# Ledger of designs, part 10: VHH binders against Uncharacterized exonuclease domain-containing protein At3g15140

Target 1, 337 residues: Uncharacterized exonuclease domain-containing protein At3g15140, of Arabidopsis thaliana (Mouse-ear cress) (q8w566)
Amino acid sequence: MASAFSAFRVSLSRISPFRDTRFSYPATLALAHTKRIMCNSSHSVSPSPSPSDFSSSSSSSSSSPSTFSLMETSENARWRPMCLYYTHGKCTKMDDPAHLEIFNHDCSKELRVAAADLERKKSQEFNFFLVIDLEGKVEILEFPILIVDAKTMEVVDLFHRFVRPTKMSEQAINKYIEGKYGELGVDRVWHDTAIPFKQVVEEFEVWLAEHDLWDKDTDWGLNDAAFVTCGNWDIKTKIPEQCVVSNINLPPYFMEWINLKDVYLNFYGREARGMVSMMRQCGIKLMGSHHLGIDDTKNITRVVQRMLSEGAVLKLTARRSKSNMRNVEFLFKNRIK
Short names: E, the ipSAE of ESMFold2; O, the ipSAE of OpenDDE; V2, 0.75 times the mean of E and O plus 0.25 times the DockQ between their complexes.

## First folded at step 1 (VHH)

Design e08 (framework vhh_ozoralizumab_d1)
Fold by ESMFold2-Fast, scan of step 1:
Structure e08 (fold): chain B 337 residues (1-337), chain A 122 residues (1-122)
Amino acid sequence: as target 1 above (337 residues)
Amino acid sequence: EVQLVESGGGLVQPGGSLRLSCAASGFTFSDYAMYWVRQAPGKGLEWVSEISGSGGSTKYPDSVKGRFTISRDNAKNTLYLQMNSLRPEDTAVYYCATYEDILTGWEPLDYRGQGTLVTVSS
């Protein structure tokens, strides 16, 4: 998409304030809250098992997979891109039917797991996996994370921020963003929503605390969760470099991670150079826009879900030395170099 | 650079028909999905129809399904909306929009023309 019309857009001066997490969470968090076991005093309300309809005038009966037309099936199968203003808490169109029909505010829809996929799943060492795939050449430009529940393999929530460089000139930023995100039709969203890395980390830590995954008062690593990367670069190299650029200390939760490439090699006995190679070898069709960080993170998550469904156990592959944070120990003997 | 000019609105009685047009310029029209959206007096924007760049796929909300038909002529860079069996609740200013307009939270009054007014009244 050439996005030539971006030059004619005016300001989005009334961007929604940061969403209030006290009121309700996004639909992607519904699973986390519904897993709370509570006995109701009321009768158990089963999902409607009998869609029997004696009224020939009812045109809005609930759909079943076996009885609908090809047109209805094709319409229901349409993939919708994530609303990138919504991921930043800045969507002004949350109540707009035109917007909601086109853009997805529920990141879990394309990542849902069938009951059959759980049959071969093995118990995991962690309750949650945080799939991360950073974007950026000189400085980080996009910071996307998806939480995967290790028991259900379902996506629980996402954290996504565009990141504004602090050491690049405005002219250099504009040229780079136009070339990278302009082709994807999201250059305007990037300019409207991107914030400095230090603020991204501050907002990320609030989000981690909301999920009981980390607390600044304890200052430990993640609580019963592990980062999953596609290659060591993101956490081993890029995060520490960006922390230096941003004049912040390396957060304690970036001390260890799972490199999916190393787990993949050991589980399947076959090397994959990256996401595209893993997907091709697994027979998984790429969805969304390649090189858009959130879409790549979703595709990496689909590889994670496939591996879990086939019986893989995701173990830590790398750990930083407590005595020397620049020294990384690799925990797998057989690894991609 | 990008220009979208809506036309074809007017006053029509309930049960009547209108055909709206949108003349597009400044971009490769056939590469972009196009949309019709409307704004009734005192209400927000409502999505009315969607068409793929090739014209091979269309989508409608239940409120207009079976009554409205979106189409395009890529050789003429023109988008159409055929509106049949019009109802008083269809009264609105109609705008054509691109994918980027919807993505960025576009507001018609910010930089676009007045759209095309459709009034359905006895």
Scores: ipSAE 0.000, ipTM 0.256, lowest interface PAE 15.2, mean pLDDT 74

Design e09 (framework vhh_ozoralizumab_d1)
Fold by ESMFold2-Fast, scan of step 1:
Structure e09 (fold): chain B 337 residues (1-337), chain A 123 residues (1-123)
Amino acid sequence: as target 1 above (337 residues)
Amino acid sequence: EVQLVESGGGLVQPGGSLRLSCAASGFTFSSYGMYWVRQAPGKGLEWVSEISYSGSTTKYPDSVKGRFTISRDNAKNTLYLQMNSLRPEDTAVYYCAKESGWDYYDESGMDVRGQGTLVTVSS
C-alpha cells in the first residue's frame, strides 16, 4: 500500500549501518535560546595526590617531557570535543547521556589549576585576561574568547561564536567552510550557528557588560582586563579589516593587547613562532584540533597558565595611536619580527 | 516551513533511465546536505544517495553506485537524481530529504517532508 507518512525524521544509521557521522552536530531550532555559559560555576577540582617525599634536590637529569608519547596520544584519543552548539547556548541534548559522553560541556575541564601552581605566581597588572584566537583569512569565521582570572588562573567564562561572512557569495562560503571545517567535522554546526560579525560584536558587548569588563558608557578600554593574543594579527590587522567589511566602527576596547609571543620571548629568552612551538617548548600536550578556534584558544590559555605559574607578568605589548588607528606602537624592544 | 516536492517518476523498462527532481523551499538550500531515499512496497526506507551542501562530496551504497548520480543546483534550490540502467529492484517511492540533526547520536539524520515520486521498473 501507499505510505501514510508525508513528514518524518530518520537516522541514517537505521538505513545505512556503515554511515558514521557522530561528529556532525544537529541543526538547532529557531526557538532555541542562548544560555549563559559560566565556566567557574561548573569548575570542579579533583584532589591531586601529592608525592609524600617530593624533593627538588637535583636537576642533573632534566629531559624535556614527551608531549607526543604513545600514552599521551592514547589520552588525547580519549579527549572529548567541545559541544559547539553548547558554546552558542543552542545545545538541545543536555539531558542525553550518549551525547554527554561524546561531547564536553565544561569549557574549564582541560584548564584546571592545582594549588601548587599558584606558589610562584606573581601579582599581575590586570585582574582578568581575555585570550582570543580568531579564525578566517578572508573574513573572520570564528570568534572564541576565554576569560582567565589573573589571581586564581581559573577560567571564568567563555564567549564563542561562529561568524558568517557578508561579502562572499553563498557558494564561496560553502566551499570555504567545507574545506576549512569539513575535515574537522564541524561544518554543519558552523552553518547552523554562524551569525554576521556585527551581531557577534553586539552579543560580545552584552557579555562584556555582564562581567563588568566594559559597557557603552566606557570611552576607554577594558576595565581591569587585557586581551591576550598569539601574534599581533588578530587585533592589529584582522579586526580592523573585518570592521571595514562589516561597516562598523572599530570598538574602543581593541586599542591595546598582549601578544603572548612577545611576552614568551622576553620571559623565557627563546623565540616561538606560534602556539604549537610554545606548547612543544613548554612540554604541554596539544589538545583537540589545531585550527579550530575554540581548541586553539584553550591551548593558548594553557600556555598562559603555565607562564603565570612560572612567574611571568603579562604586560601590554602593543597599543594603537588614538590620532591614527592604523599606527601601532610596540611596547617591548625585544619582539617577534 | 520546510517543503520538499519530488517529481520525475514514472514507468520505465529495465535498462532505462529517469531523472528525478526535488524542489526545495522554506530554508537556505545551499547550506544543507541533501539525500535521496526510497521505499519499496511493504519494506522500510533505504538510503540511495547523499550530497554535501556545496555539491563537492557525493556518496552511494554499492547497490546503485555507478548507475545513479546525485547533483544539485543551489541557484534553483533543486536536487536531482539521474538513474541509469534501472532494474526491477529499483521499483520504489523515491523521497528527497534535508539534513537533520535530531538523531545526532548515531549519524546524520534526514528530514523527509515530501509525498515522494513513484518509480516503477517493469516490462
Scores: ipSAE 0.011, ipTM 0.448, lowest interface PAE 9.4, mean pLDDT 76

Design e10 (framework vhh_ozoralizumab_d1)
Fold by ESMFold2-Fast, scan of step 1:
Structure e10 (fold): chain B 337 residues (1-337), chain A 122 residues (1-122)
Amino acid sequence: as target 1 above (337 residues)
Amino acid sequence: EVQLVESGGGLVQPGGSLRLSCAASGFTFDSYAMYWVRQAPGKGLEWVSEISGDSGSTKYPDSVKGRFTISRDNAKNTLYLQMNSLRPEDTAVYYCAKDQWEYGDTYYFDYRGQGTLVTVSS
């Protein structure tokens, strides 16, 4: 499926420029030879002052109470998928009105916070939350992270990379990506942008340093921040496995995390098996495509914002043993199994 | 809900002809430009043809120009592709599409049908 926008409005701008369109990637990766385009951490998302990021869309509140529904867009506003070339710092259409009508370049879209949503918020143990939802079973295919400011509940920045497997044949990769991303129309952007996991980690660490969240020369974890996952799998199992595959040491910032499922269970007194059930129970409508990692990460962030607005305190739920990295201690007695 | 159902594919010899059809529903057919795109084995999507809602404009890439003809019957909500002088390199799954947009240096299309397989082989 091409997504929601494919059904909307007859527009003369839909008429093809009559170009010959071939979805074949060149045998040589041109982007691999243009280092300047790949290494600027500000290209995908600029860490602009919060007021400019949240006020620009002029959203109107519906009749629903803002304390329950967070900030709402105008009833006439169209949903648009996130531009995945933009999230990789590779969009060539940033000033093209036709492109911007179809794709969203605002990483905080659907995640804006009204002043009333802060009324019941409690002080948090961390200044920032890094919401993460990995994709991929054999090897990681997508590495999306959103920073949430714990005081304002506003999204600060996004790190998003598609990840290219190193243990799969080209035929196996093509079949896997076509099956997972083909109908979503993002298989081409995955092939155009995906880089090996080791390079993703290197770029991620530069991005963390730009936000003063981590320093490569330290043996410490994140500075006043914590990862928020939907389930233990991502940080407990998947990242360590991928580090072995990629022949890199497990980074020190993956030693502890907040499993949102465990906080959710203890705060609401209700079990939720995953993102979809959390959203259903909270009355939050799903946005975008389930199993597209960036969309899932944005939806998990909406659950985080709802819980914070209702007075939840996000505490660490799991920690690795420093003496034995294979041993994980769970800090909540009531937890999702 | 938008539905597109392609048909008319099959096995043909080089130099042969086929006529593909696409049955459309769930939208105002005559208000939209329509497209044919194809995917050869092991290759990406390739744009094949375009027709305006009123049939006043048609466009083709050089690879099929003069051999393929796109047409539509708005009364029947049906899109057609007449393929003549078929070549082995025309072997592909053919899809019809409702919308087109540019993403990077690539075009994307709203294609959601199962497609129809065209095999050109001796």
Scores: ipSAE 0.000, ipTM 0.147, lowest interface PAE 13.9, mean pLDDT 77

Design e11 (framework vhh_ozoralizumab_d1)
Fold by ESMFold2-Fast, scan of step 1:
Structure e11 (fold): chain B 337 residues (1-337), chain A 122 residues (1-122)
Amino acid sequence: as target 1 above (337 residues)
Amino acid sequence: EVQLVESGGGLVQPGGSLRLSCAASGFTFSEYWMYWVRQAPGKGLEWVSEISSSGSTIKYPDSVKGRFTISRDNAKNTLYLQMNSLRPEDTAVYYCARDSPYELGYDTFDIRGQGTLVTVSS
């Protein structure tokens, strides 16, 4: 019960002369709402002058985009937080150079893979891994997913939604979000963008179909892809609980997953309690804000990339019974409880 | 406990120079990007400069570029701002800040100290 140190945190959004005229452009708002988000140089969503536009189109100028990209990936370059308005398709500042200097619309730099990292990589049982780390104890508050290409180890795309509880009073939601995301400085974006879980699942299924990862008509699991979790809780427990709360059936693609903790234990022969202990043991520095779901999902992805580069094969660790989806079979003989 | 203590402010005439210092403690200073931000009387916070953990990446807004120089001494856990060709518009309380949790669409800075007042007047 030591007295808490009171850090003085100031948001420039409270006092800076960010003019309302920027948010008055309907075309920018419409474009932000409908775009697809990419974490690689294939990004083609916005026609505005942004880092993503710069990264996607090469120039023959003496200061080439390739040279600029190498300088951008230097160890001395400042880490930039991901724009979560952008990940939700609602960024109104996609052509603002000041905004793009502060916030990242492309996560490829943070999750880059060197050619040397591929030398020890082994063939995988899946073409893609969907790294997931849910936030929220009472109801899901954040639904972040990154696609990792199993051949290149590069991040292909991301899906990110803040999730609005439907069974809590507005007063209870506001108090909970101020405590949870206020400390992280993302409470405003949460309130601006959060949607009910049923709508998150609907939008997620559209995104899966766009990547050929799931087909509604077949009602089977993921196509040559697997979810990667840090612990069984997310898919074993939290998703089914939230489906009951939201009055939706458990989606068929949540039938099996890879618990990274179990793969880690079997590959390295040592236990890791979670993301932070895996990173510490692997000598990987934490990036971003711990307990912000998208940042945790990126950090878990860096552990995945490290393990793949050292020759790990990510195998399914758990599977639900088709006759009773609450019965889970664990596929690894050696596992973390 | 994280502490940032600014010093070196004062009254100077237009065209004068000042060197600000920030003494950091309670964290691994050499691993953090650092900033100078200022607040003019009756105005909001304004970003003034940034420097990478190693000191090799440095940025300034156009308002101070060519006049101000940010630097750091990781062995002494100290951040500096050399301010030359000072103008009345540079009158502000200057704060040093480290990377902190962010508010999306806008900057946030982890400001711990009381700042140091710089007054430029003829």
Scores: ipSAE 0.000, ipTM 0.179, lowest interface PAE 14.2, mean pLDDT 74

Design e12 (framework vhh_ozoralizumab_d1)
Fold by ESMFold2-Fast, scan of step 1:
Structure e12 (fold): chain B 337 residues (1-337), chain A 123 residues (1-123)
Amino acid sequence: as target 1 above (337 residues)
Amino acid sequence: EVQLVESGGGLVQPGGSLRLSCAASGFTFSDYEMYWVRQAPGKGLEWVSEISGSGGSTKYPDSVKGRFTISRDNAKNTLYLQMNSLRPEDTAVYYCAKWGDYESYYGSDLDYRGQGTLVTVSS
């Protein structure tokens, strides 16, 4: 009975004080200026292109003897959820101590890298990785992207949007969001911030251009960057399906990706069926709310950082045919090989 | 990626039976202990049953022991709850769940994914 009794006690404490903490904008705040959010990473310390005009070696030599392992939130430190109004550029309470005690405004807090973890890191085929983990079964409800610098393993920036379905009735949307995000305590911020998928893509493309990661005047993919997914579903299936629903053409940067599960299996020689399995096998404690897309994207990023620190090289695992978008080539046909 | 979708609830008279189903996806179903929990209107969550990954071990609280049977089909990634001799006090939204592998801001190690399925026991 011990296990069953523990499960009962845990289920009774499922709803944390965070769920009772409501932080919603009045409807009129929809007219406020949207601010660009930058992660607590030096975006302006852009890496120079590797070996073109100049040796890009930083002249700063390490004076510290060592640090240990990836920097994770201490097991005794209180975890705080991300302020989701902040991730949308709409937080009005950045100077409110009560708000700051509850919510985190640092998108890289759980993603710090120790200097020692760079010792075994290998050169990568890309300068940046865009870690993505979509949420939504019927239509996409959440579109979270984290940029990881392949040289430093540090998080550079975050793009996060809640996505409002356009083909569902208002009643169906409200019921869907109540079931999906109501239990997570984020249904109010979802309703206050969510925009249609077509607008999400438009804002995403502006954000990509601001980082020099994609140019609208080209039919080519990302500039020296690759998407990293946990499973093929997000880019292979869900994005094309959503594009059909939203009546937009599939963007050219969704033609190829890195399925972390395939890289993980080839690097470690061990199967992992998803994020939770990869984290358990790596000894990484899951942080935040599983199935909140931003928290899952952060946890997948922690797996990416662990693999990079251990010498993994992240290579493309899948590519769409340019002549037939339905035809996907998997570059690792036997996932053990 | 992990998803749990409950179904099979409905209105039933006292003494009646219902079979609930839970379709699981996004994880290796057979590696996890699975649970049914319920929430009656205006009350907290209550543990209803648990089953080992293989299906070889099951546990129940005294309130449902002998009336409810938990089972699983690992080939179909599906969890079941057979409910017999239903009572008005069994009226609740029923959720399937697995142990979470995380520390959640909800303060829970139990992992839910669906809206649950409503069971109403009334004349």
Scores: ipSAE 0.000, ipTM 0.144, lowest interface PAE 13.8, mean pLDDT 75

Design e13 (framework vhh_ozoralizumab_d1; at its last look DockQ between E and O 0.01; V2 from the best seeds 0.00; counts 0 for: pae E 17.1 > 2, unsure alone 64.4 < 65, placed apart)
Fold by ESMFold2-Fast, scan of step 1:
Structure e13 (fold): chain B 337 residues (1-337), chain A 124 residues (1-124)
Amino acid sequence: as target 1 above (337 residues)
Amino acid sequence: EVQLVESGGGLVQPGGSLRLSCAASGFTFSSYAMYWVRQAPGKGLEWVSEIYSGGSETKYPDSVKGRFTISRDNAKNTLYLQMNSLRPEDTAVYYCAKDTSEYYWKGGDAFDIRGQGTLVTVSS
């Protein structure tokens, strides 16, 4: 009843200073803009795309690096790479026709779902799947995640960051980036945009909160969502190792995941060693550059969409012990080992 | 420039053991995941085992799990496959293969096979 309560009490000072660009509504506006562009682009039909179906996208498991490079160059003639400045919210060329001719700004491109693909789809245990495929050397160098709506199978949004190592020497970083990402044509964008892993996790948690997928005030995992990996390594081993290197505690949402390889084995009754094997077996053409994390994450998402369209139910395959972080329980008896 | 030379194959009775070796040169061996793959007479290539660059993670298909052990000596640029409890179905030419990418810790589909292989025959 006191007037002080109706006026609302406010704190005399802020507990922690925040940069406006990290904390403020421009990040929220950018996310809203990304969703609008994605939805509008996914409904646009190219009037004369002739499907040039070719089996030359079937990779050989014994291919040389030169063969991969040649195949990627051939694919890029028909496929436009995603603008990686755009994925970081830093593209200044959104209205430049020359730039738009070279780079794609539609997060859902190559990931479109036809109405017929929903006919066999079964109800899922989660509302959203977060497809992740980390890339790196000793430390993580790329952190790509796509959200898939489990009901529509459509891509909702994308989080993508290049990650700057803190324990690798500058010489080792530059050699690896020039060698790998230089050959992929993305070494400059990596140097321009890469940020330390701790900051990647901070930005990722803001993005998760904007999608109502996680709340930092709770000590639990994702809200009605699960990570989907291609192999246990990324979440079982790599994320915990990187957290130690970066002096951060393992986030609670990395305690359980879906290894797509194990779901694939149980659903199709056939082992696939990785992304390329799954795509080959499903008759899905490889798009973009293999070993560029965002392109691999998109290709893994296409396998997820195929499996969902054929009636697969994606269930958790692994859970980490809260009392002993080194102990991982595998929930499927029939699994890739 | 890249060379992979397999050795250690031979004729062995069912239930026997063999240790295969692969001598690597022309690349930074310690930076690459390594694989064993085999080809039985008249059949396609079959993945047998893999080991990551540091040796901390290994993987096997159910057909050989518990019987075969992959290991590496990065100081000697050498890959090994210890094969125990051999079966007639293990008869094949065995190849070692390197990954196509440095520090690839995920199970990959790309094998760089360079050598002539080593023949393993399991027969009475």
Scores: ipSAE 0.011, ipTM 0.415, lowest interface PAE 9.3, mean pLDDT 77
Fold by ESMFold2, look of step 2:
Structure e13 (fold): chain B 337 residues (1-337), chain A 124 residues (1-124)
Amino acid sequence: as target 1 above (337 residues)
Amino acid sequence: EVQLVESGGGLVQPGGSLRLSCAASGFTFSSYAMYWVRQAPGKGLEWVSEIYSGGSETKYPDSVKGRFTISRDNAKNTLYLQMNSLRPEDTAVYYCAKDTSEYYWKGGDAFDIRGQGTLVTVSS
């Protein structure tokens, strides 16, 4: 069985070169907000076949028909990790064939939608969903957001930043980042790209304005769009806590959101405590690394796409009080606590 | 530092059985739900099983339900996966993972994979 062990070691080496110095950038660039091509290829490269609903990678279809469809195509059998310099608009190796063989540069690749997936879809009250899943400890360390078109279910764009804490000592940061990201080979990218939360918010607001989702004159929430989270804690609690730490006001677009768990409970009549539970119950295979916020956000998006394809209507589940933004009103009677 | 060390993989014929082990250290093992996940060559990660911290609740996807059994020995800090009636499509690297509260929220299932995994090959 030497070839099986050798093949795994070779595959792991090819997958894990994040810690290779060839991926280190000489300096952190400020912004790449005018580039929206990272995920814009979904409609141009999607073939017309339907079987991403029932592919060979679908274990749920092998013993009995599932009520769920899979969003994965069999044409993409070899998975490649996403280039995280690319998701920050900082990849300088787009013309290097060896780099392109190792890393995926298409944020929508695992999130493609087949025409058959739209057959049972219902109209939505929003034009777009912004799927977010923050990662961190005391402070936020990763800020990933995917825009999903509510009519087509296609991924529109990605905003992805690593966030540099201000309350942790440099020694504590280095140790924690090595522990969290070192095994994934992501720690160097984090160190090369992470910026303070205040700057992340500034860049995010530019990005929102580029998509007409919010601007400085918007008084409350998003324009024809809603955040989708897996749980309340990220937007309800962590964002306000981070704003205090970063000495910034709570942004008005974080005043309302959709907790996917509550919609899930009401649509399927069953409880799921988190992303992995939802995916297991829906028969959706986990893609990428569940230790990266961008991969978690992509997997939550796959649950959103499945729910939409089955006729779910995503509605706001929570809203802050205008008079006391620490006070949150829960809008679903039947909800997960 | 958190360590998870998988073992017990190998080559087995279809219909055969294997028992995987995961030795855990560097955290309070009995406080966490634990998972087995697998990755077939060229595929993404697939959840295979979950066990709650006390061992009283277990969960499985339909693809393995009735064939795989997760268990834990909290006194030995060890997680197990008994795999019976193995099929060629079960061929994968198997990882154990812990649930984590390091992110100060419990709203999602966060997997923490630390080991090299253990290879299971099912072929005639």
Scores: ipSAE 0.000, ipTM 0.124, lowest interface PAE 17.1, mean pLDDT 75
Fold by OpenDDE, look of step 2:
Structure e13 (fold): chain B 337 residues (1-337), chain A 124 residues (1-124)
Amino acid sequence: as target 1 above (337 residues)
Amino acid sequence: EVQLVESGGGLVQPGGSLRLSCAASGFTFSSYAMYWVRQAPGKGLEWVSEIYSGGSETKYPDSVKGRFTISRDNAKNTLYLQMNSLRPEDTAVYYCAKDTSEYYWKGGDAFDIRGQGTLVTVSS
């Protein structure tokens, strides 16, 4: 019995071609006549007098060949952008011999501190600051950390990972990455290097341990270090959310942090709602690509260095309750809400 | 209004078993991932289990993996947690929590939408 599969012909209705409105904007040719002002400065060359016959005693000074020490003109090491394939001491592009000619693996060079910047620096409560700026709306897409030495204000090291979402559809991910990183030309790097957040945390904990900043065998926070954020969202909200998504416990080192905005407010007595605002107010040039997490982390680090150089003391601004990690105590009375 | 009502907690000996239930109302239960979380005395909130909206995927931390089983009946708007081989360290108030987003996690305050909890005490 041959069951007749009735082919429903869905009628493709003809959507009509909307019209060609030719807005003819007029080409006004304003010929600005640049008048050549010929400044005829007639400087009168006064005849300086005839110097007298001083007798040329030919003392044969043996000109010892001054060894022109070729001061090797320190080739102004041409600024090279930071390699985004360089993560935690490893670069996956080292097979390209030209790679190191084009890219830099030392972010500390971008964040140099002058000796004069240390003159007004105060002692800090922490030995190290971990500057963080997370990217990602639904899930984390980028996890960048810079270590700043609180004594020298120098950048010690970088941890950077792109993060692959685990609950988002591939289509949603691709669309988001194209929109966020495509315009920056880093979408390929993201696709090539992005790993699940769980793995990011695992690698991050190894990195923390290598720097003696945290011990996995202890349920303690960071060792003489604190996270520095530009706002509360990164550590207060986004990290816990991502931990749930990734089915991991909230790491104990995310229990307290320094919101730079709150420190900024109290130190300068003026409000800055974000990184760009702080940088502008401090006269710091924004470097790199805004909304690229690593570049924003560097920019936040520049603000940290500036504040430290001006005598700011970075203190904890927020702490999670031990009884309920969802409850956050804000330690500054005057804070940006 | 979203309501989550936990039940099934009680006193149990080490090695014993309990089954917790959570009755959900006020939202499309089948559209949300659900969680069990717990809070032990003097400790923070701990994630215990996750189940996706369709019930096909479940996740556990290592602390309860192999001992606890999360399940759901979407027709009854009920979430379950079967707890086997209970240990004294499992003593806590257990909460049923709703994901903040439909179908997948979109962010928000994790586990803020939860019930009043049910006490589980594991003691000799």
Scores: ipSAE 0.000, ipTM 0.239, lowest interface PAE 14.6, mean pLDDT 85
ESMFold2 (binder alone), look of step 2: mean pLDDT 79; pTM 0.797

